# Miniprotein binders against a7tqs6, part 32

Target 1, 250 residues: a7tqs6
Amino acid sequence: MNEDGSVCNKILIAFQDNDQIANLKESVLGEVFRLDKANTNHDENIIKGLTWSTKYYEVRYDLYVDTFDDFEEWCKDLISSEYDDLREVLSGIIVIDSYTMEKDKIDQNKLLGQLGSVLQDKFFVFMNTNKDISQDVIDELNDDNSMQLTSDSGNSVEIINYHNVSNLKLNQYNEKIGFERVREIIDTCEWSGGHRVQTVEAKADSTDVDLESVFNRLKEARLKYLEIEDEDEREQFALEISNEFAEFLQ
Below, E stands for the ipSAE of ESMFold2; O stands for the ipSAE of OpenDDE; V2 stands for 0.75 times the mean of E and O plus 0.25 times the DockQ between their complexes.

## First folded at step 14 (miniprotein)

Design qM3 (at its last read DockQ between E and O 0.91; V2 from the best seeds 0.85)
Fold by OpenDDE base, last read:
Formats: sequence, C-alpha cells, structure tokens
Structure qM3 (fold): chain B 250 residues (1-250), chain A 100 residues (1-100)
Amino acid sequence: as target 1 above (250 residues)
Amino acid sequence: MSTEELLEELQELWEEAYDTDDPEKFRELLERMLELAQEAMELAENTEDPELREEFREAMERLIKFIQRAIDAVDNGDLRRARRYLMWIELLMEIYEALF
C-alpha cells in the first residue's frame, strides 16, 4: 500500500503463449522495466517493489506478468464488470502479441477498442511482434485509431513495433519507437500520488508548478497530437508543447 | 475469528498457493480460501453500518467469485488461468484490505 493508504501502482503486462514470444519475454522485461535476469523468475506472475524513475519523479509499482493463449478470452475477462475494481488500480496494460492484418484484425481491433474504452485514463500498449508490419503501417494504424477517439471515449491502444526494421530511433514523424516509446508512455502515465517522490533535479527546477497539472497537460497534449492529421500542424503543435514545457524538458 | 484475522489467514493461504507447484495442494488451498471468504461475508452481516456492510459484502462476493474461478480453472486443467486468478485475488485482497 501507498503511504496514503491507496493501493500501490500496478502495471499489467501480458504475453501471448507461444515459443516466439516466450523468447522475447526476458528482453521485453529487461528493456521496458530494466529487470535483471536474476529478478525474472520465469514462473513469477507478480514482481513487487519496483521503482519507476524519471528525471522528474520516482514512483513505486508492482508488475503483474500474465500469459494468454486466447486473446479474445483474455480481453473479455478484463472488459467485464467483474474487473472494474482491478482496472481502477492499474496504471496501464501492455500486451505482447503478433498484430494481424487479416480477417482476425477486425476482431482484434474490436477487442482492443473495447478494452481501451474501459481503461479510460490508463495507458494501453500493444507491442507487435509481427515483423511483416512496418513502422509506417503502425504509424498509420495509430493515426486511424486516434481519429476514431472522441475525447470522451478514453485512451486508445497504441500499437508499437517490437522490432526496429530501419535501425532508426525515431519514426517518420520524429517520434520515439519501440521500447523507448513504451517507456515514454509509462513516463507520462497517471500514477497514484502516494509514492510520487520528486527527484532532486525536479526540486531544483520546480517553480511552483503542480507536477500533476503538468502530467495532465502532457497527457492532453499527447491526445491532441495524435488527433492532428497534418504533418506540418503536428510538428508545429509538438514545437508549441516543447516550448510550453521547455523549462521542464531541459 | 475477527475479519482482520480472516484477512491474515487468507493472505497466508494465498502465499502458500502462490508458492506451490502441486495442483492438488493448490486446489486445497483455494478451497480453504473460499471457506474463509465465505466466513468473512457471514461476519459482515453483523456490521452495524449498512453502507459498510454492503461494501464489504460486495467485496467478499467478488473475492469469492475469483476464488471459485481459480478452482474451476484447476478442475479444468487450466493452471495458467488458475494462476491468473490467483494473481487477481492478491490484488483484490489489497484493494479490500481497509474493509477488514
């Protein structure tokens, strides 16, 4: 429990149960959560007492590690009203699976949309392990998904490629990709307030800026950024946001 | 037994269930957890505050449901699903800790 008596932050990460993705589990946990091999017992579903550290804050969280063989079954459970209390205490969800462009895409996208709708303010990431899907296709999918989101419908899933085909660190829009993008999403997630320790660096640069307001503003800005179709307008908006938070982003 | 004592015993049984590789022992532990959650629900009926009583009842009903799903998963030979429900049971106990 947090010092305020709230439930400590929880992140759910779920892997498709196949040999290909099983081999990626250690890499994903290492790259995203900076877990050492020694801390990843293959059979542990719960990893407690982790610390997420940024230049601005440090927060404690627990990691829930799940595996599924049927994505539909797994999603239906999480979408159900029986999971309402559980979803409320989650900071977000990461799914590691192969994204399909075929007929199963409709069902997968529907399920992702439904799960995104019930997660509201939680981060939701789908990390694609299908190497046949380029970053440009992922960018288009994320753009299409963002356009369907009305401000009232909660957070959409962000699809992220596990693989870097181009060895580039950024996509065509100069956005972070892969594990760095996942980390950026988590950096901007809503944490329960009880374990938010301002870093010494954040204290030094802290003008009387409510960090919670900054995070909310960054989240709103992210949503707006994703809604912008025009590349020039998107770049201009990113520049405006960068300038607005320049004092914090240094 | 007080509700606090019941929670402590539930937590102990959960730890044993989490650490066991034996499906039969795992099922036995889940059944004991189910019995304790049912006992806790019965004790909640004695709560004087109607709002707290209802909140605690709903919490225990949810906990019971997840424990039963874990048992059903074990009985169906789906140990992965059973362990998933066990994971969620831990979180439910953490969420509802203040009600005990």
Scores: ipSAE 0.809, ipTM 0.922, lowest interface PAE 0.6, mean pLDDT 84
Fold by ESMFold2, fold request of step 19:
Structure qM3 (fold): chain B 250 residues (1-250), chain A 100 residues (1-100)
Amino acid sequence: as target 1 above (250 residues)
Amino acid sequence: MSTEELLEELQELWEEAYDTDDPEKFRELLERMLELAQEAMELAENTEDPELREEFREAMERLIKFIQRAIDAVDNGDLRRARRYLMWIELLMEIYEALF
């Protein structure tokens, strides 16, 4: 809850119903949110009072767990104005489904773009369960999605492979992939409230990091990234931003 | 009944609906929640501030719509969709709590 009493800090995670859904829930809820079968009933729709912690901060949040059959129907509901109040209180959305490279019947990529445009400053992750899509293809898709943003307030989906067939932790650009990338996105999302985690080592640190300043810098960096047209300058900017925020992504 | 008492009863019905495995009881609880939300919307007419009155009315119209969709989903045999709407109803009640 914000200081003014308004509702905030909700994460929506949604699983496409399939024969592997129980395994997907166990894996994703366990790896991303540290929720295992000993402490959580994975059939719950609402898990309240969770804590997200990093080296520098912790914050309280609630997790909303959905299951759907048809991505198009599910996605169109969330895009509609009837969900404006619900979207506003989200920190972000994670969808677990199979990404399709086949452009028949339903333009999944167009729906992902439309949902991203109404999420504004909220993170949007699509965890792809399709084993046929390599990490290099994922990297190209994410680059293309980032290049298509024309709204200053919009956000692009990030597609993340659920299956790590290479068993590598980083892509060819030395960026985190898989569950670690999902956690990194949540680490740096725009939370409301929270407080710094103070340690003995932090007492010796001459750099004092303000949580709201970090979130604001990330928001401004996203807007500046979208404004850069030159590919080489864009890559250099992304590297500089990654270095600036490295203490939150470890 | 005050709007605060209506919210408390609505929350109790919601918890009971969330916990039951009986589809007939589940539907009955949703109907009772619908009646309470409709009563809350009627009480909103007593709000003196016209802007706050309209805000409360719009919030209750949204809540009523989601409850009705949950009922419709039960009637169509789509219990998972009904429980999705129940999940959203909980969040809407949290968002609108200050209005009650």
Scores: ipSAE 0.864, ipTM 0.947, lowest interface PAE 0.5, mean pLDDT 83
ESMFold2, look of step 14: ipSAE 0.849; ipTM 0.941
ESMFold2 (binder alone), look of step 14: mean pLDDT 79; pTM 0.770
OpenDDE base, look of step 14: ipSAE 0.806; ipTM 0.919
ESMFold2, look of step 16: ipSAE 0.850; ipTM 0.942
ESMFold2 (binder alone), look of step 16: mean pLDDT 79; pTM 0.768
OpenDDE base, look of step 16: ipSAE 0.808; ipTM 0.920
ESMFold2, look of step 18: ipSAE 0.855; ipTM 0.944
ESMFold2 (binder alone), look of step 18: mean pLDDT 78; pTM 0.758
OpenDDE base, look of step 18: ipSAE 0.807; ipTM 0.920
ESMFold2, fold request of step 19: ipSAE 0.858, 0.855; ipTM 0.945, 0.942
ESMFold2 (binder alone), fold request of step 19: mean pLDDT 78, 79, 78; pTM 0.760, 0.762, 0.762
OpenDDE base, fold request of step 19: ipSAE 0.809, 0.809, 0.809; ipTM 0.922, 0.922, 0.922
ESMFold2, last read: ipSAE 0.863, 0.853, 0.860; ipTM 0.948, 0.939, 0.945
ESMFold2 (binder alone), last read: mean pLDDT 79, 77, 78; pTM 0.768, 0.756, 0.754
OpenDDE base, last read: ipSAE 0.807, 0.808; ipTM 0.922, 0.922

Design qM4 (at its last look DockQ between E and O 0.85; V2 from the best seeds 0.82)
Fold by OpenDDE base, look of step 14:
Structure qM4 (fold): chain B 250 residues (1-250), chain A 100 residues (1-100)
Amino acid sequence: as target 1 above (250 residues)
Amino acid sequence: MSTEELLEELQQLWEEAYSLDDPEEFRELLEEMLELAQEAMELAENTEDPELREEFEEAMERLIKFIQRAIDAVDNGDLRRARRYLMWIELLMEIYEALF
């Protein structure tokens, strides 16, 4: 519980239960959440008392680690009204699985769209482990999904490749990819106010930083960034936001 | 028993269940949790504030559903699914803590 009696920040990460994904679990948890092997008891579904640290803030969060063998069943549960209260307290969801567009199976896009529709302001990431899907295809899918974002349609899933085939740090649009993009999404997620601590760096630059205003601005900036279709405008906006936060801390 | 005492007992049973690997012992603890959640529902009838009563009843109904799903998962031999529901039961107890 936060000091205000609110539920502390929760993140759900879910892995497909197969040998390939099981081998990636430690890597994903290490790269995204900076968890060491010692902190990842393989049998623990709940990791409490973690700290998410940025240049601007630190927050406490708990990590819920799930595994599924049937993605459709897993999604249907989370979409159901029985999970309304659980979804409300989640900051966001990360799914680790092989992305497929094969129509002969469950349409992952349909399920992801349905889940996104009920997650509204929550971050929603699908980390693709299918090496046959290029970054260019992922970028196109993300663009198509972002265009469908209307005020009423909830939050779209962002698909992120686990693998970096090109050894590039940025996609064709100069955007972060892989684990760095996941971390960037989490950096801008909606955190509960109860355990926000200004970093030493932020304290040194401005004693009067309203952390709540910073978080709200990061949220607004994320939403606006997703709405920008033009690459040059998107880059300019990202730069403007980066400068705004840099100036805010000066 | 007070609602606060019921929550404490539910939390204790949850901690015990979370540490168990034996399906039979795990099922027994889930059944005890189910009984406690049902007892909590009965105690809610004594709440003077109708709005608070309704919120508490809804919360307990959800908790009962998740406990029952965990039991059903154990009965079906799906311990992974049972542990998932156990994970959500913990979060539900945290969400509803203020209602006890």
Scores: ipSAE 0.799, ipTM 0.915, lowest interface PAE 0.6, mean pLDDT 83
Fold by ESMFold2, look of step 14:
Structure qM4 (fold): chain B 250 residues (1-250), chain A 100 residues (1-100)
Amino acid sequence: as target 1 above (250 residues)
Amino acid sequence: MSTEELLEELQQLWEEAYSLDDPEEFRELLEEMLELAQEAMELAENTEDPELREEFEEAMERLIKFIQRAIDAVDNGDLRRARRYLMWIELLMEIYEALF
């Protein structure tokens, strides 16, 4: 909950109902959220009072777990204005479903784009269970999606393969994939009320840092980066931002 | 009934519905929630502050719609959809708590 008492820090995770759903829930809730059957009923729709921890901060959040039959129906509801208040309190959305390249039946990319356009600075992950889609194709889709972002505050979906068929930890660009990429996205999302984790005392002077302010500035920098069209200007901007945050964190 | 007492009763009915497996008992609890939300909307109609009244009425209209959709889902035999709406109703009640 925010300092003013307003609601925040909710994650929505939604599973397409299929004969593998019990295995998918166990795997995703366990690997991403560290929830197993010993501490969590995987059939719950609402899991309250969770803590997200990194070596830099801790924050409290709640997890909302949904199940659906048809992605188009589910997605259209969530896009509608009736869900504006519900979307506003989310930190992000994770969908677990099969990605299809067949555009003549259902335009999945259009729906993913529409949902991304109504999400402001909230993360949006599509965990793809279709084993036939290679990591290289996923990388191309994500590049295309990030280049097509047209909203000031919108966000593009990131498609992440659930299955690691090649048994690799990194993609062709040396970026994290799979569950580790999902956790990385959550590590860097816009949280409210985060607290800096106590660290072992270091020799260098510590700088008093408001982690929420740092996260907000990082999100702002990301939005500005996406707005820059010139590649050289983008690289200069990224370097400037990296130096600013490095100095700020000393 | 005060608005604070109304919210407390809505939350209690929600807790009972969330843990209940029988569709007929589940539906009856949803109907009780619907009646409470409609009563809250009538109380707001007597509020003299136009901005506060409009905000509260919009919130109650949203709750009523989602509760009705949960009831409709039970009537269609779609208990999974009904429980999804119940999940959303919980979050809406949390979001709108400040209005009570």
Scores: ipSAE 0.827, ipTM 0.922, lowest interface PAE 0.6, mean pLDDT 82
ESMFold2 (binder alone), look of step 14: mean pLDDT 76; pTM 0.735

Design qM5 (at its last look DockQ between E and O 0.77; V2 from the best seeds 0.80)
Fold by OpenDDE base, look of step 14:
Structure qM5 (fold): chain B 250 residues (1-250), chain A 100 residues (1-100)
Amino acid sequence: as target 1 above (250 residues)
Amino acid sequence: MSTEELLEELQRLWEEAYSTDDPEKFRELLERMLELAQEAMELAENTEDPELREEFREAMERLIKFIQRAIDAVDNGDLRRARRYLMWIELLMEIYRALF
């Protein structure tokens, strides 16, 4: 809980229960959340009192670690009205599973769409472990999904490849990929306003930055960033946002 | 018990349930949590403010549903699912703490 008695930020991460993904759990938790093996008691579902640190802010959050064997069942629960209160306090969801383009699993995309529709204002990441899906295909899927966000339908899932086959740090659109992209999404997520933003670089005299305003601005910036189709405009916008927040630190 | 005492006891039982590897003990603890949540729901009927009463009732009903699902999962031998519901029960207790 926050000092004000409000519920602190919560992130849900869920892994498919198979041998392949089980081996990735430590890597994902280490790369995304910078958890040491010592802090990951393999059997703990709840990791409390974590700190998310950026150049601009530091917030406290709790990590909920889930494992599922049936993605459909897992999604249906989270989509249900019984989970309304739980979804409200989540900052976002990360799913680690094999993405499929197979017709027989049209259900996966449908479920992702349905879950996205109820995760308004939350980050939603699907980290794909299927090595047969190229970054170009993922980029196209994300582009198609982002275009649908302009409709009254909630936040789209962003699909991110776990694997980096090309050893490139950026996709064809000069965007971050892999764990760095996941971290970037979390950096711009909506955090609860009750957190002290300790600006790493800000000298002690910086004005009470309304945390809520900063997080709302980051959220708006994220949404706008996702709406920009032109790569040059996107890069320019990212630079503008970076400068805006850098000025906030001055 | 006061609503605060009920929440404290629920939290205690949750901690014991979260820490146990014995399915039978886990089930027993969940049953005790269910009884406490039901008692809390009955106590909510004594709330004078109708809006607060309804919010509290809904919160307890939600908690009861998740506890029951955890029990059902244990009974079905699905300890993973039971632990998932236990995880959500903790979060619900945090969310609803302001109502106690």
Scores: ipSAE 0.785, ipTM 0.906, lowest interface PAE 0.7, mean pLDDT 82
Fold by ESMFold2, look of step 14:
Structure qM5 (fold): chain B 250 residues (1-250), chain A 100 residues (1-100)
Amino acid sequence: as target 1 above (250 residues)
Amino acid sequence: MSTEELLEELQRLWEEAYSTDDPEKFRELLERMLELAQEAMELAENTEDPELREEFREAMERLIKFIQRAIDAVDNGDLRRARRYLMWIELLMEIYRALF
């Protein structure tokens, strides 16, 4: 909860219902949120009072777990104005479903763009379970999605492969992938009410991290990244931002 | 019944609905929640502050819509969809208790 008593720090995670859903829930909830099967009912919709911890801060959050049959129906509901108050209190959304390149069946790209537009300062992850989509294709999709947003509107979806077929931890640009990338997004999202965590290394440096400043710089960086048209300049900007925020994550 | 008492009773009904596995009992609890939300909206018309009155009315209208959708989902045999709306109802109640 915010300092003024308003509601905040909710994460929505939603799984497409399929015959692998129990395995997907166990894997994703375990790897991203550190929720053990012994301590968590896989069918539970609401998990309150969780703590997100990094080397520099910890915050309290609640996890909302949904299951859906049809992404188009689910996504259109969430985009509608009737969900404005609900979206406002989210830190972000994670969807676990199969990404399709077949545009005739489902207009996924349009729906992902529309949901990203209404999510503004919230993170949006689409965790792709389709094994046929390579990491190089994912990287291109994420670049394209970032360029489709206007400079004055929301945030782009980031598509992340659930399956690590290559068994590597970094893509061709030495960027984190898979569960490590999801955790990195959550580590750096716009939390409310974070508290500093002092480590031996942090005490030696005698510097404190301003979480509000970090969140604002991330928001600014995403907007600027979306405005860059040249591919080489875009890559250079991403490198500069990665280096800038490395200090906060070490 | 005060606005605070109505929201507290809604929370108690919600907790019972969340824990039950009986679809018929589940539907009964949703109907009781609907009646209570409708009573809360009627009480909002007597709120002295015009801005607070309109905000509370809009909040209760939205809550009523989600409760009705949960009931409709039960009537269509779609209990998973009903449970999704119940999840959203919990969050709406948390938001509105903090605001009002």
Scores: ipSAE 0.822, ipTM 0.925, lowest interface PAE 0.6, mean pLDDT 81
ESMFold2 (binder alone), look of step 14: mean pLDDT 84; pTM 0.834

Design qM6 (at its last look DockQ between E and O 0.83; V2 from the best seeds 0.83)
Fold by OpenDDE base, look of step 14:
Structure qM6 (fold): chain B 250 residues (1-250), chain A 100 residues (1-100)
Amino acid sequence: as target 1 above (250 residues)
Amino acid sequence: MSTEELLEELQRLWEEAYSLDDPEKFRELLERMLELAQEAMELAENTEDPELREEFREAMERLIKFIQRAIDAVDNGDLRRARRYLMWIELLMEIYAALF
């Protein structure tokens, strides 16, 4: 709990329970959440008292680590009304599994869409472990899904490749990919206000920064960024936002 | 017990359950948690504020459902699923702590 009695920020990360993904768990937790092997007791589902640190803020969060063997069952639970209270306190969800383009598994995309619809303002990431899916295909899928965000249908899932085949740090649209993109999404997620600490770098220049306003602005900026179709406009917008926050720190 | 004492005991039992690898002991602890949640729900009926009473009742009903699902998972030999529900029970207790 936060000092104000509010529930602290919660992130859910869920792994498919197979040998291939089990081997990736340490890597994902290390790269995304900067967890050391010593802090990842394989048997702990709840990791409390973590700190997410950016240039602008630090926030406390708890990490819930789940595993599933049946994605459909797992999704149906989370989509159900019984999980309303739980979804409300989540900042977001990360799923680590193999994405499939197979027609017979139209169920995966449907489930992802349904889950996205109930997560609304929460971040939702699907980290794809299927090496047969190129970054270009993922980019196209994300573009198609982002166009649906303009509908009352809630947040779309962002699909992110675990693997970096091209050794590129950016996709064809000059966007972050892989773990860096996951971290960027988390950087801009909606955090609860109770444990926001301005970083030393941010404290030096702006004693009066309303952290809540900063987070709301980051959220708005993320949503707007996802709505921009033109690459040059996206880059310009990202630069403008970066400058806006840089000026806030000056 | 007061509602606060019930929450403390639920939390204690949860901590004990979270550390257990024995399915039988785990099930026993879940059953005790279920009994406590049911007792808490009964105590909620004595709440004077009808809105708070309803919120507390709904919270306890939700908690009971998750505890029961954990028990069912243990009974089915699905300890992974049981631990998942145990994880959510912790979060529910955190969410509902203000109601106790």
Scores: ipSAE 0.796, ipTM 0.913, lowest interface PAE 0.6, mean pLDDT 82
Fold by ESMFold2, look of step 14:
Structure qM6 (fold): chain B 250 residues (1-250), chain A 100 residues (1-100)
Amino acid sequence: as target 1 above (250 residues)
Amino acid sequence: MSTEELLEELQRLWEEAYSLDDPEKFRELLERMLELAQEAMELAENTEDPELREEFREAMERLIKFIQRAIDAVDNGDLRRARRYLMWIELLMEIYAALF
């Protein structure tokens, strides 16, 4: 929740209903959110009071878990104005479904673009379960989606292969793929009301730990900057790093 | 009943509905929630600030629509869709809590 009491920091994750849905839920909730069968019931629609932590911050969030049969119907509902208030409190959306190149059913890319157009500053991930879509095709789709975004009020979907058929951790552009890329997107999304992380041990020696913390953040931020390929995300990340460095000098 | 008491009762009914597997009792709870949301919208007309009155009325109209869609889903035998709307109703109640 924000400081003014307004609602924020919700993640929507939605699974297309199929004969693999139990396995998909176990894998995605476990790998992305560290929610396993021992700590959560995967059939819950609402999981509250979760914590997202990085080296630099900690934030509280809630997870909303949906299941659908028809992506077109589900997507059109979320686009409609009746969902404006609901979309506003989201940090982002993750959809798990099979991506299709066939346009004679429905143009999935058009629907993804339309939903992205109403998700200002909120991450939008489509986790593709179709094994026939190679990583190179995914990379091209993501490039095309980024270039087609013409509004500063919207966001483009990032399509991420659920299956790692090449067993590589990085694509040809040296970018993270799979679950690690999903976690990276969440790490860098626009949260509200986050807490800067400071270790309890560092309180007794805060001056030296502050310098080490700043250097580690700058080093990690530089590595992360080099791995970001999206031009808008890269520019926003660079601005944040510049501001943090300026704060250190003051 | 005050609007704050209406919200508390809506939340109690929601919690009971969320825990249920019985479609007939589930539908009964949704109908009671619908009646409370309609009562809340009637009480909104007593709000002195016209901007808050309109905001509350619009919020209750959206809440009522989602409750009705949950009921319609139960009537069509689509309990997964009904639980999806119940999930959204929870979030709408959280978003609109300050208006009550």
Scores: ipSAE 0.858, ipTM 0.944, lowest interface PAE 0.5, mean pLDDT 83
ESMFold2 (binder alone), look of step 14: mean pLDDT 80; pTM 0.784

Design qM7 (at its last look DockQ between E and O 0.81; V2 from the best seeds 0.80)
Fold by OpenDDE base, look of step 14:
Structure qM7 (fold): chain B 250 residues (1-250), chain A 100 residues (1-100)
Amino acid sequence: as target 1 above (250 residues)
Amino acid sequence: MSTEELLEELQRLWEEAYELDDPEKFRELLERMLELAQEAMELAENTEDPELREEFREAMERLIKFIQRAIKAVDNGDLRRARRYLMWIELLMEIYQALF
């Protein structure tokens, strides 16, 4: 619990139970959450007392690590009203699985849409392990999904490729991809309580920057960023936001 | 027991269950947790504030459901699912801690 008695930030990460994804678990946890092998007891589902650190802030969070064999069952549970309280305290969800474009698996996209609809204020990432899906296809899917966010339908899932097929660090829209994009999403997620602004060596006039206001602003900025269709406008907005937060650190 | 004592005992049993690999012992602990959650729900009926009573009742009912699911998973030989529910039980206890 936070010092104020609030529930600590929680992140859920869930892996498909297959040999291919099992081998990726350590890599994902290491790259996203910077967990060393020593800190990942392979059998622990709950990792408490982690610190998410950015150039702007530090926050404590707990990581819940799940594994599923049936994605439909797993999603249906999380979508159910029995999980309302659990979803409320989650900052977001990351799913590691093979994304499918097959028509017969309309069920995966439908389930992702349904889960996204109940995760309105939470980050929701699907990290695709299917190497047959190009970054261009993923970008198009994300664009289509982001356009649907203008409806009362909650947060769309962001699909991110695990594999970097191109030696490119950025997609065709100059956006971060892979683990860096996942980290960027988490950097901008809504955190509850206990925020320590990393004071860079800024001078003593600690204006009590209402950290809650900063996080709310980051959330608003993220939402707005996702609504911008033009790449140049996105880059400019990202720069403006970066500058706005840089000014808070000055 | 007080509601606080019940929560402490639930937490203790959870910690013991979380470290267990034996499904029979794991099931026994879940059954004990179920009994405690049911006892807590009964104690909630003595709460004078009707709103708090209802919140507490709903919380315990939810906890009971997850414990029952964990037991069912163990009975089905699905220890992975049982551990998942155990994970959620921990989070529920943390969420509901303010009610005790």
Scores: ipSAE 0.742, ipTM 0.891, lowest interface PAE 0.7, mean pLDDT 82
Fold by ESMFold2, look of step 14:
Structure qM7 (fold): chain B 250 residues (1-250), chain A 100 residues (1-100)
Amino acid sequence: as target 1 above (250 residues)
Amino acid sequence: MSTEELLEELQRLWEEAYELDDPEKFRELLERMLELAQEAMELAENTEDPELREEFREAMERLIKFIQRAIKAVDNGDLRRARRYLMWIELLMEIYQALF
């Protein structure tokens, strides 16, 4: 909850109902949220009082777990004004579904864009279960999606392959992929009420540790990274940003 | 019943409904929740501050709408959708808690 008493720090995760849903829930909730069957009933819709922890901070959040049959119907509900109050308290949304390249079946890309536009600065992940879509295609989709963002208040969907067919840990832009990328997005989202975790007091004194400032710098770095077209400049920029945050770690 | 007491009873009914798998009893609990939300909206008319009164009324109208949709989903045999609305009802009650 925010300091003014307003509600915050909710994550919505939604699974398309299919013959793999039990395995998908076990895998995603376990790998992203550290919720094993021994610790949590994966059939619950609401899991309260969770803690997100990094080397830099801890924050409390709640997880809302949904299941849907039809993405179009589900997505249009979430976009509607009747959900404004509900969307406002979210930190972000994760959808687990099959990304389709067959446009005539559904207009999935348009719906993803529309939902992204109403989420403002909240993260939006589409976790793709379609094994036929290569990481190179995912990278092109994400590049195209970021170029289509028309306002600073909107957020583009990030599509992340559930299956790691190549067994690589980085894409062509030297970004994490798979579950590690999902966790990285959550690590850097706009939380409220985070508590800084001190590892060494002297290191904290040498580095500004305002969590809001750190999140803002990460957001700025991501936007600038996506705007750089030259591959050498892009790689050098990523290295400089990594070095800056490594100094924060020290 | 005060608005605070109404919220407490609404939360109690919600918790009972959340754990229940019997569709007949589940629907009964949703109907009782609907009655409480409607009573809360009537009590909101006694709020002295006109802006808070309208805020409470609008909040209860939205809560009532989601409860009615949960009931309709049960009547259509779509218990997954009813459970989704119950999930949203919990979050709406948390968001609107300060108004009670």
Scores: ipSAE 0.845, ipTM 0.941, lowest interface PAE 0.5, mean pLDDT 82
ESMFold2 (binder alone), look of step 14: mean pLDDT 79; pTM 0.774

